# Ledger of designs, part 56: VH-VL binders against q9nrl2r1430to1533

Target 1, 104 residues: q9nrl2r1430to1533
Amino acid sequence: GGVHELSAFEQLVVELVRHDDSWPFLKLVSKIQVPDYYDIIKKPIALNIIREKVNKCEYKLASEFIDDIELMFSNCFEYNPRNTSEAKAGTRLQAFFHIQAQKL

## First folded at step 23 (VH-VL)

Design p3b
Fold by ESMFold2, fold request of step 24:
Structure p3b (fold): chain C 104 residues (1-104), chain A 123 residues (1-123), chain B 107 residues (1-107)
Amino acid sequence: as target 1 above (104 residues)
Amino acid sequence: QVQLQESGPGLVKPSQTLSLTCTVSGYSISSGYYWHWIRQHPGKGLEWIGSIHRSGDTDYNPSLKSLVTISADTSKNQFSLKLSSVTAADTAVYYCARTDFEWGSFRFGLDVWGQGTTVTVSS
Amino acid sequence: DIQMTQSPSSVSASVGDRVTITCKASQSIRTYVAWYQQKPGKAPEPLIYDASSLQSGVPSRFSGSGSGTDFTLTISSLQPEDFATYYCQQWYATPYTFGQGTKLEIK
């Protein structure tokens, strides 16, 4: 179980980071650039944070890992209208994630 | 060196379909991030018509949405524009253009343009 | 649709002048602005992406700045080849709209 599961989480996160559409999700949204973001999004998360949580073995269940990644996409779609460049990237990266997650 | 070249009829009658092809050389269309069609009316500014993403997803200007189709043919290294039911208002210079990819950065913009092709819609 | 309003519509300037062109978005678009230069009879050419990032091969006298709704393109020392029409374009949301253009002419 545990070692293989953590290796799978790391591999999936690496694939997400390498994807062309990862650019909106690499780091937390800047409060300076987007002043109202944290008024709307109460549970911010990004790939660098998820990757660090994997490295620190903070995910005890695969569902916890999947929930953080889905939260990342949910935040994107809550804040960004569907015609935005961020939401379009989120839609494509989420589709890619769902394909890769079948391997878990 | 990447080059884009528009081709198609320069004269189209009202109500017909305008069809243009962009041929890409020196670069694989499947390696690009987005491929776009832009037009410029005589003596006026620029208008984004629509785009096709490397995945095949398309986005169209809502003012033209039901009239526009953009498609890609990776085997011919080409992408195309079809605009149906044209009127004199569609007379313009039509450009194809690329949005480049650079991992980790927001590089949206039109970094390579075709030379442009003039399309006249006249009865 | 996001409206992009350029100012001024035209500028008369001399070689060596510092020129600033502005573009205002009808809503916040973060830094998602590109700038282009178009000479008569030619396709536009890229200058700036992401508000301030210089496109490869563009002279360092060109610079961009701004975020949110207000953006500027600056030419620090105008050269003869810089007389052209300049356009901004937003990349925040479709349709990816252009400004109406600013024509830079020799005084």
Scores: ipSAE 0.770, ipTM 0.909, lowest interface PAE 0.6, mean pLDDT 92
Fold by OpenDDE, last read:
Order: C-alpha cells, then sequence, then structure tokens
Structure p3b (fold): chain C 104 residues (1-104), chain A 123 residues (1-123), chain B 107 residues (1-107)
C-alpha cells in the first residue's frame, strides 16, 4: 500500500467512527461492565486501536486493514447475540463498512 | 421542537388489521436513530411493540400474537404500525416514540413520546 | 426475553422524602437502562437514559445509578409533582422490556 492507500484507511476509519452505529466499537469493551468478555474474546480490537495502527502505518496491505475491521465485527457477533443492541449496531456498521471498503 | 402524533382508527374489529401512523414534526425521521411503538393496556404497564431504525431495519416483540409490521415514509415524515388479526388483547393506548443518538454514545431511552392514541378491539 | 423486575410495585411517601425504586435485570445488561415517569392519562416522560444520565429538563433531584443487573432511580427530595408511576426499561436486547412499574403515592 502506498500513500494513497494509507489515506484511504484514515478516511474510512474516520467515517466508521462518525457513524451512529460505531458506539460499540469506539473503544475496547470494558472489563468492568462485561467481566467475561475477555474470557471469550481472545483478540480484542476497537476503532481507536485500528486508527492508531493506521497512524503508525502498520497496515501494508488493504487486506490487513480489512482483516482488523472484520475481526472487530467478528468479536462483536461472537460475544453478542443477534438481538442485542451491539449486534444490531454492528450489523449495520459492517454493512456500511463493506460499501465503503469498495473504495479501497 | 420535536413532536410526535399518533393517528388511526380508534376502533378495530377482531381479526382485522390495526393500522396506526405516527407523524413527526420539527425533526426528520431520517435523522432519528430509532422510532418505536409502545402500547399500554388499560391499567397495565408499558409494552414495547417494535421499532424501525433510520436504515429501515425493524425489530419486533416476538411475544405479540399478531404479526407486527413497522414501516417508515420519509416523504411524509411518518412511520406506521400494523398489527394483523387483532384480538381484544390488543386493546390499548398506543404510543409512538423516538430514540435519538449523541455522537459516541447511544442514548438508551425514549426521549420523545407522542400523546398516545386509544385503540379498542371490539365486535 | 430479559425480565426487568421492578420494585416496589407501589410506595407511599411524603413530600421531602428520599425515594428509591429498583429494577433488577434477569441478566447483565450493562448500563442500558432508561427510566420514565407517567402521570394518569398522560404519556410517559423520560427521566434517565443510559442508567445514570439525566434527560434534559429533568430536575436534578432525580438520579439513576447501577450497572449489570441492579439499577436504581432515586428522588432525593420528593416534590408534589413527583407522585406518578415510574418505569424502567432495558435497551440491551430486543424486545426492549419494561419493568412492571412503581406507583408512587402520597402518604
Amino acid sequence: as target 1 above (104 residues)
Amino acid sequence: QVQLQESGPGLVKPSQTLSLTCTVSGYSISSGYYWHWIRQHPGKGLEWIGSIHRSGDTDYNPSLKSLVTISADTSKNQFSLKLSSVTAADTAVYYCARTDFEWGSFRFGLDVWGQGTTVTVSS
Amino acid sequence: DIQMTQSPSSVSASVGDRVTITCKASQSIRTYVAWYQQKPGKAPEPLIYDASSLQSGVPSRFSGSGSGTDFTLTISSLQPEDFATYYCQQWYATPYTFGQGTKLEIK
């Protein structure tokens, strides 16, 4: 990935963060609020972490960036049943991401 | 200011379809996070019927015996409720309500309510 | 479905009293709880969202607290206009169930 791709990652992260359904994903899940979360989810990730990785140019391929985003959603759906507010938000945000990712 | 108003027939016969509309003023339904229908049987508590997200995604209370359908019409700034095959158990005051969103935080709650409309299911 | 067990079902209190209403969720629901006030013949009005956030325009004598399974609505000093029925609601998962309600009556 070149400079253009890096910029695209930055822009996409910004768009994800600004999305109304980003609230479950802005930061890592609180262990205090969800004590068993990290017993289940072994690779926790959030948009702030992904943003930091983008800023540090840790993504060399679009696929790596996409993998982290998909991991974020996967974690959400693994932990949260479909009828939860997080899962619902995640479903919509993921759909948005898939559309925006076509621009990468 | 944001206002919600329920409208529809106050009397429905059993087995018919209950249809209500919520008209929103002072705010675009396309800007809202969730739009909800809630009902209250006479002298009873509140029951969530279902909701529609701005994206069009709907969620319904599976405990309701009737088939629930919620839809939105952005051109009219309205969203609607349909309950099929109603019975006397569907007699209630029906409220429409809104859930808004603050950036970075989902405001879990119904922050604006309609005045409610009474629907009686009777032969 | 997630059950919200609200208690007490009714409470009598006097003006100036501190009143506490509780909702217990059948499972952990984080802070995804709202509280409402309803007066006879009127639509419910919002009081608290996200367990502890005061809705705009609501007097500061109202407060909410809790996380996980136990949630409380507190009125620090009851006013005459506060006699009403109160409801909690969970927003963790659909259906977004309400508590059974608490009728706050004048002693």
Scores: ipSAE 0.905, ipTM 0.955, lowest interface PAE 0.4, mean pLDDT 95
Fold by ESMFold2, fold request of step 24:
Structure p3b (fold): chain C 104 residues (1-104), chain A 123 residues (1-123), chain B 107 residues (1-107)
Amino acid sequence: as target 1 above (104 residues)
Amino acid sequence: QVQLQESGPGLVKPSQTLSLTCTVSGYSISSGYYWHWIRQHPGKGLEWIGSIHRSGDTDYNPSLKSLVTISADTSKNQFSLKLSSVTAADTAVYYCARTDFEWGSFRFGLDVWGQGTTVTVSS
Amino acid sequence: DIQMTQSPSSVSASVGDRVTITCKASQSIRTYVAWYQQKPGKAPEPLIYDASSLQSGVPSRFSGSGSGTDFTLTISSLQPEDFATYYCQQWYATPYTFGQGTKLEIK
């Protein structure tokens, strides 16, 4: 929606990016380093993409924004077993997101 | 600048609890990313025991899971290891270590180590 | 558990030689490997993180490379102070396992 909602989305994305557990989510997974990633994950997304969508006003509803963030985490947990460094970071960042999302 | 020092008893009886403390100086443990315990058995290599994240989350080696507890005391700038029901197989040099953080970078590794403390489990 | 297999178990080399040590993971671990040097009677010290990034203060003769399952540590010109045991460690998944070590002896 309005200016306040867009500002809230931008603020939340900034907080996610600043979090120390954001490192797996800053950019799309490298095909070179992880050749099979895109065979398994069909709807890839990352914080830089979400931030661009906020900047371009592509989210019409808060639910659409939340869905992209949750997609980012679900991709992480689908590809990465729970004992991986990526999944551990995802678990903590998702918990942080849920706290911050209460402000929406 | 950053110094880690292990402390605790050097001799522990079988079936008792091994308790070690790592004292951190020149750096706040609240600023670290992960804090770890590692051990090195004579004639064997290095074994990761477990870690504690700055959030309080812990991870333990599954081979020791029911026997190990790692905790932190930020007011004392210390973190600790408890290993219950020890046997001779737990005789080792025990190290505490840090994983540093740099935003936007994957820097997993043990960038600072303690000096190590020898623990012998014997009757 | 991810097994890290180092090769060779030991190396005997002369000052000035180029030495390579390999570490093979039992599954793909991206670039999530660190390397350490341990001198007799001392704690290990960090050399490399993220497969190829040199830890601050480490001499430039040390380098690392690899991704996926195969990783190498290279010493481009061996010095007398490089006598030590070298370990790799994977950081992809817990437990964060070490290789068994490679003992480097100076001839």
Scores: ipSAE 0.744, ipTM 0.905, lowest interface PAE 0.7, mean pLDDT 92
Fold by ESMFold2, last read:
Structure p3b (fold): chain C 104 residues (1-104), chain A 123 residues (1-123), chain B 107 residues (1-107)
Amino acid sequence: as target 1 above (104 residues)
Amino acid sequence: QVQLQESGPGLVKPSQTLSLTCTVSGYSISSGYYWHWIRQHPGKGLEWIGSIHRSGDTDYNPSLKSLVTISADTSKNQFSLKLSSVTAADTAVYYCARTDFEWGSFRFGLDVWGQGTTVTVSS
Amino acid sequence: DIQMTQSPSSVSASVGDRVTITCKASQSIRTYVAWYQQKPGKAPEPLIYDASSLQSGVPSRFSGSGSGTDFTLTISSLQPEDFATYYCQQWYATPYTFGQGTKLEIK
């Protein structure tokens, strides 16, 4: 929606980026470092891309914004086993996101 | 300068609980990312025992999973290890160590270590 | 558990030599490797994190490289104070396993 919603999306994205467990999600996964990632993950997304979509007003509904954030986490858990440092960070950041998303 | 110091009994009897405390000086444990316990068996290499995250989440080596508890006390700037039902196989030098935080980077590693404390499990 | 295999188990070298120590992971671990130096009777000290990033205060003759499963620690010009045992450790998944160590002996 409106300007108020877009401001809320921006505030939430900033909170996620600032979180100490954001490190796996700041940019798309490197094909060079993880050659098989894009064979498995078909809809890659990261915080920098979500933030740019907010800046360009590409989200029309809060549900669309939430869906991209949840896609980011589901990609993490699909690719990474639960005992990995990536998945542990994802679990903590997702929990934080769920608390913050109640404000939308 | 950040310093870590292990303390606790050097001799523990089989079947008892080994309790160690790491005292952190010159740095708040709530500012750290992870705090770890590592051990080194006589004449052998290093073994990661477990970690506590600043949120309170813990991770333990599966080989020790039901026997290990790691906890933190921010008011004393300390974190602790309890290892129950010890045997002679738990004889080792025990270290506490830190993983530092740097926003936006993967900086996992043990950047500060305690001096180590020798624990012998014997009758 | 991810196995970290170091090679060689020991090496003898002269002051000024270039020394390379390798660590091989049993599966891909991206760049999530740290290296440590341990002198007799002392706690290990950090050298490298994230495969190639030099820890603060570590001499520039130390360097690290690698990604995936194969990692190296290099000392470009060996000094007498470099006599020690060297360990790699992976940080990709718990348990955060160490290599078995490489003992560097100065001739």
Scores: ipSAE 0.768, ipTM 0.908, lowest interface PAE 0.6, mean pLDDT 92
Fold by ESMFold2, look of step 23:
Structure p3b (fold): chain C 104 residues (1-104), chain A 123 residues (1-123), chain B 107 residues (1-107)
Amino acid sequence: as target 1 above (104 residues)
Amino acid sequence: QVQLQESGPGLVKPSQTLSLTCTVSGYSISSGYYWHWIRQHPGKGLEWIGSIHRSGDTDYNPSLKSLVTISADTSKNQFSLKLSSVTAADTAVYYCARTDFEWGSFRFGLDVWGQGTTVTVSS
Amino acid sequence: DIQMTQSPSSVSASVGDRVTITCKASQSIRTYVAWYQQKPGKAPEPLIYDASSLQSGVPSRFSGSGSGTDFTLTISSLQPEDFATYYCQQWYATPYTFGQGTKLEIK
């Protein structure tokens, strides 16, 4: 929706980026460093891309914003086994996101 | 300067619970990312026992068969290890250690270690 | 569990030599490797994190490299104070396993 939602999206993205466990999600996974990632993950997304979409007002509904963030976590859990450092970070950041998203 | 110091009994009888405390000085435990317990068996090398995240979440080495509990007390600036039902195989030097946090980077590693405390499980 | 196989088990070298220690993971672990130095009677000390990043205060003669499964620690010009046992540790997945160690002896 409106301008109030866009401010809320920006605030939430900033909180996600500031969070200790944002490190796996700041930028897209490097194809050079992780060659098989894009064979498994077909809809890659990261916080820098989501933040850019918020800045350009590309989200028209809160559901679109939430879907991109949930896609980011879903990709993490699809690629990374549960006992990995990346999946552990994803679990904590997703829990934080769910708490913050209730403010939308 | 940050310092970690292990404390607890050096001798524990079989089947008892080993209880160790790591006291952190010069640094708030709430500022760390992970706090760990590591042990070094005589002649057998290093083994990660488990960790506690600053959120309170814990991870344990499955080889210890859920005998381990790690907890933190931020008001005392301490974190602790309990290992139940000990045997002679638990004789080791026990270290506490920190994983530091740096925003935006993968910085996993044990950047500060305690001095170690020797624990013997025997008569 | 991810096994970290470290080699050689020991190495004997002279001051000024270039020394290379290897660590091989049983599966791909990206760059999630740390290296430690342990002198007799002391706790391990950090050298390297994330395969190649030096910990603060570590001399520049130490370097690390590798990604995936094969990792190396290199001392470009061995100094007398470098005799110690060296360990790698993976941080990709729990349990965060160590290599068995490499004992570096100065002749």
Scores: ipSAE 0.756, ipTM 0.901, lowest interface PAE 0.7, mean pLDDT 92

Design p3b
Fold by OpenDDE, look of step 23:
Structure p3b (fold): chain C 104 residues (1-104), chain A 123 residues (1-123), chain B 107 residues (1-107)
Amino acid sequence: as target 1 above (104 residues)
Amino acid sequence: QVQLQESGPGLVKPSQTLSLTCTVSGYSISSGYYWHWIRQHPGKGLEWIGSIHRSGDTDYNPSLKSLVTISADTSKNQFSLKLSSVTAADTAVYYCARTDFEWGSFRFGLDVWGQGTTVTVSS
Amino acid sequence: DIQMTQSPSSVSASVGDRVTITCKASQSIRTYVAWYQQKPGKAPEPLIYDASSLQSGVPSRFSGSGSGTDFTLTISSLQPEDFATYYCQQWYATPYTFGQGTKLEIK
């Protein structure tokens, strides 16, 4: 990807992190708090990981970046029932992401 | 200083709609994470009624028999509760409360409460 | 719904005593628990959030602990102003249910 796309990814990650519904996604889920999480979720990911990938220029296409973000949400909804606080936060954050992603 | 104040009629007839408003001062409701309604029947414990997120997303307690509606008016810095078709079981002290967000962490809890308003359902 | 079983329902204690109140969730709820204090005729006041974080202005004799299903509120040395009813609440999933309450009375 070009420099412009990279900057766009960086900006979007910053906006996601600053969102008040980002709290379930800032870091990988704690195995201590959720012992069975990694038995269910096989491709764990979080915003800090995605940010690192952006900083390392690992995303060559916008689709790759979007795929990781969508994976993050997919993991949340796969593990967490709809009435959980994490799922609720995820739903709102994903909606925000979809709006912002249209600018990419 | 953040303050919440409940207001509305203290007496409601059965089958009518209970309407309450929570006025927030010293803080914008659009900056808060969740805004809640909680009630307490005389001599009983606390019951969560429902919440509204600053985005307008709402959640309600499905155990309530009355239809619950929570809305927010950012222009007035208020959020409201409506309970339809009330019965004597809806007699309670009603509280509004806040859950705030600190960057990087959801503070799980009600950190600011109103003083509460008594609502009696009676003919 | 997630049930929060609070115990005991009531407890009698003396000033200076160590008091522990327990809340057991019907399922794992991580650390998503808050504790409140309510005095007669008053609104509840926050004590603890996220299971173990002390709210601003709350005396250090109050502490919370636990994760998963078992949570505790501890008063290390009971003071006269601490006699009240205490409630736990879970924030893992809606509806955000409360415990039944614990009335702390003077012995």
Scores: ipSAE 0.899, ipTM 0.950, lowest interface PAE 0.4, mean pLDDT 95
Fold by OpenDDE, fold request of step 24:
Structure p3b (fold): chain C 104 residues (1-104), chain A 123 residues (1-123), chain B 107 residues (1-107)
Amino acid sequence: as target 1 above (104 residues)
Amino acid sequence: QVQLQESGPGLVKPSQTLSLTCTVSGYSISSGYYWHWIRQHPGKGLEWIGSIHRSGDTDYNPSLKSLVTISADTSKNQFSLKLSSVTAADTAVYYCARTDFEWGSFRFGLDVWGQGTTVTVSS
Amino acid sequence: DIQMTQSPSSVSASVGDRVTITCKASQSIRTYVAWYQQKPGKAPEPLIYDASSLQSGVPSRFSGSGSGTDFTLTISSLQPEDFATYYCQQWYATPYTFGQGTKLEIK
């Protein structure tokens, strides 16, 4: 049911946050540190925002939750070249997510 | 305490493969973030050769002419470097080093180094 | 590749002096810079990570600053054991390139 699904989302977010490759995704990119980020990325998102949405029960379907996580990764790969530390971390974290998401 | 130690032949002939091993003690390789190889030609600066992530993902310096291969053996708590078809330009002190991550903090950098091992490429 | 231009290549100073070493990146690399100290015949030792964070056990006279393209290592009051070669390194993208080094010598 809905309660079990919500707990699954919460648990997955916790696992993502605790992953060592989560550092580029914990919070929104700083406009001060990366001035042109928001000129390129139009739908910014991060794990803290996703966690808040989970806590507010904003995800009615697993597909909606998955879409936000995938958006987070797509933003990373859109902005960061493959050889950057962020992109490499994102690649590994996304692979981890895809394995865990099979349980949803 | 975490310690790294390089080992391998100090002399390699041209066109042969240079092989080195880094033995890690006091810490599991599987717990580290990145494991690196760095070298320093006599009287010159530092050059990053490549790295292996605990997941097995590798990154190599494309400026190196030799084929670089880095691998890890978790059962022995070691990781290794291979450089194919070496020349005199590969004569250097070779270091292995670690990058570690702590949750909530960015710790990019080489925080633990081996003592280094000298490798001479000569006929 | 990202180039780290380190300056000066060498500097002569006296005990008690304030010394500043600079690294300029060929592009913006955020704060992803580390600094190392190397003495002759020894392996490099870590000083600074993430541009301004002091490694454990490093004296407080060492400090790092910078963001974007310009980074500095500062020794507020030079001690006899500080005469060595210093290197910066970027961690923004592979290959993780070093500066060419700064040799700090006794005047």
Scores: ipSAE 0.906, ipTM 0.954, lowest interface PAE 0.4, mean pLDDT 95

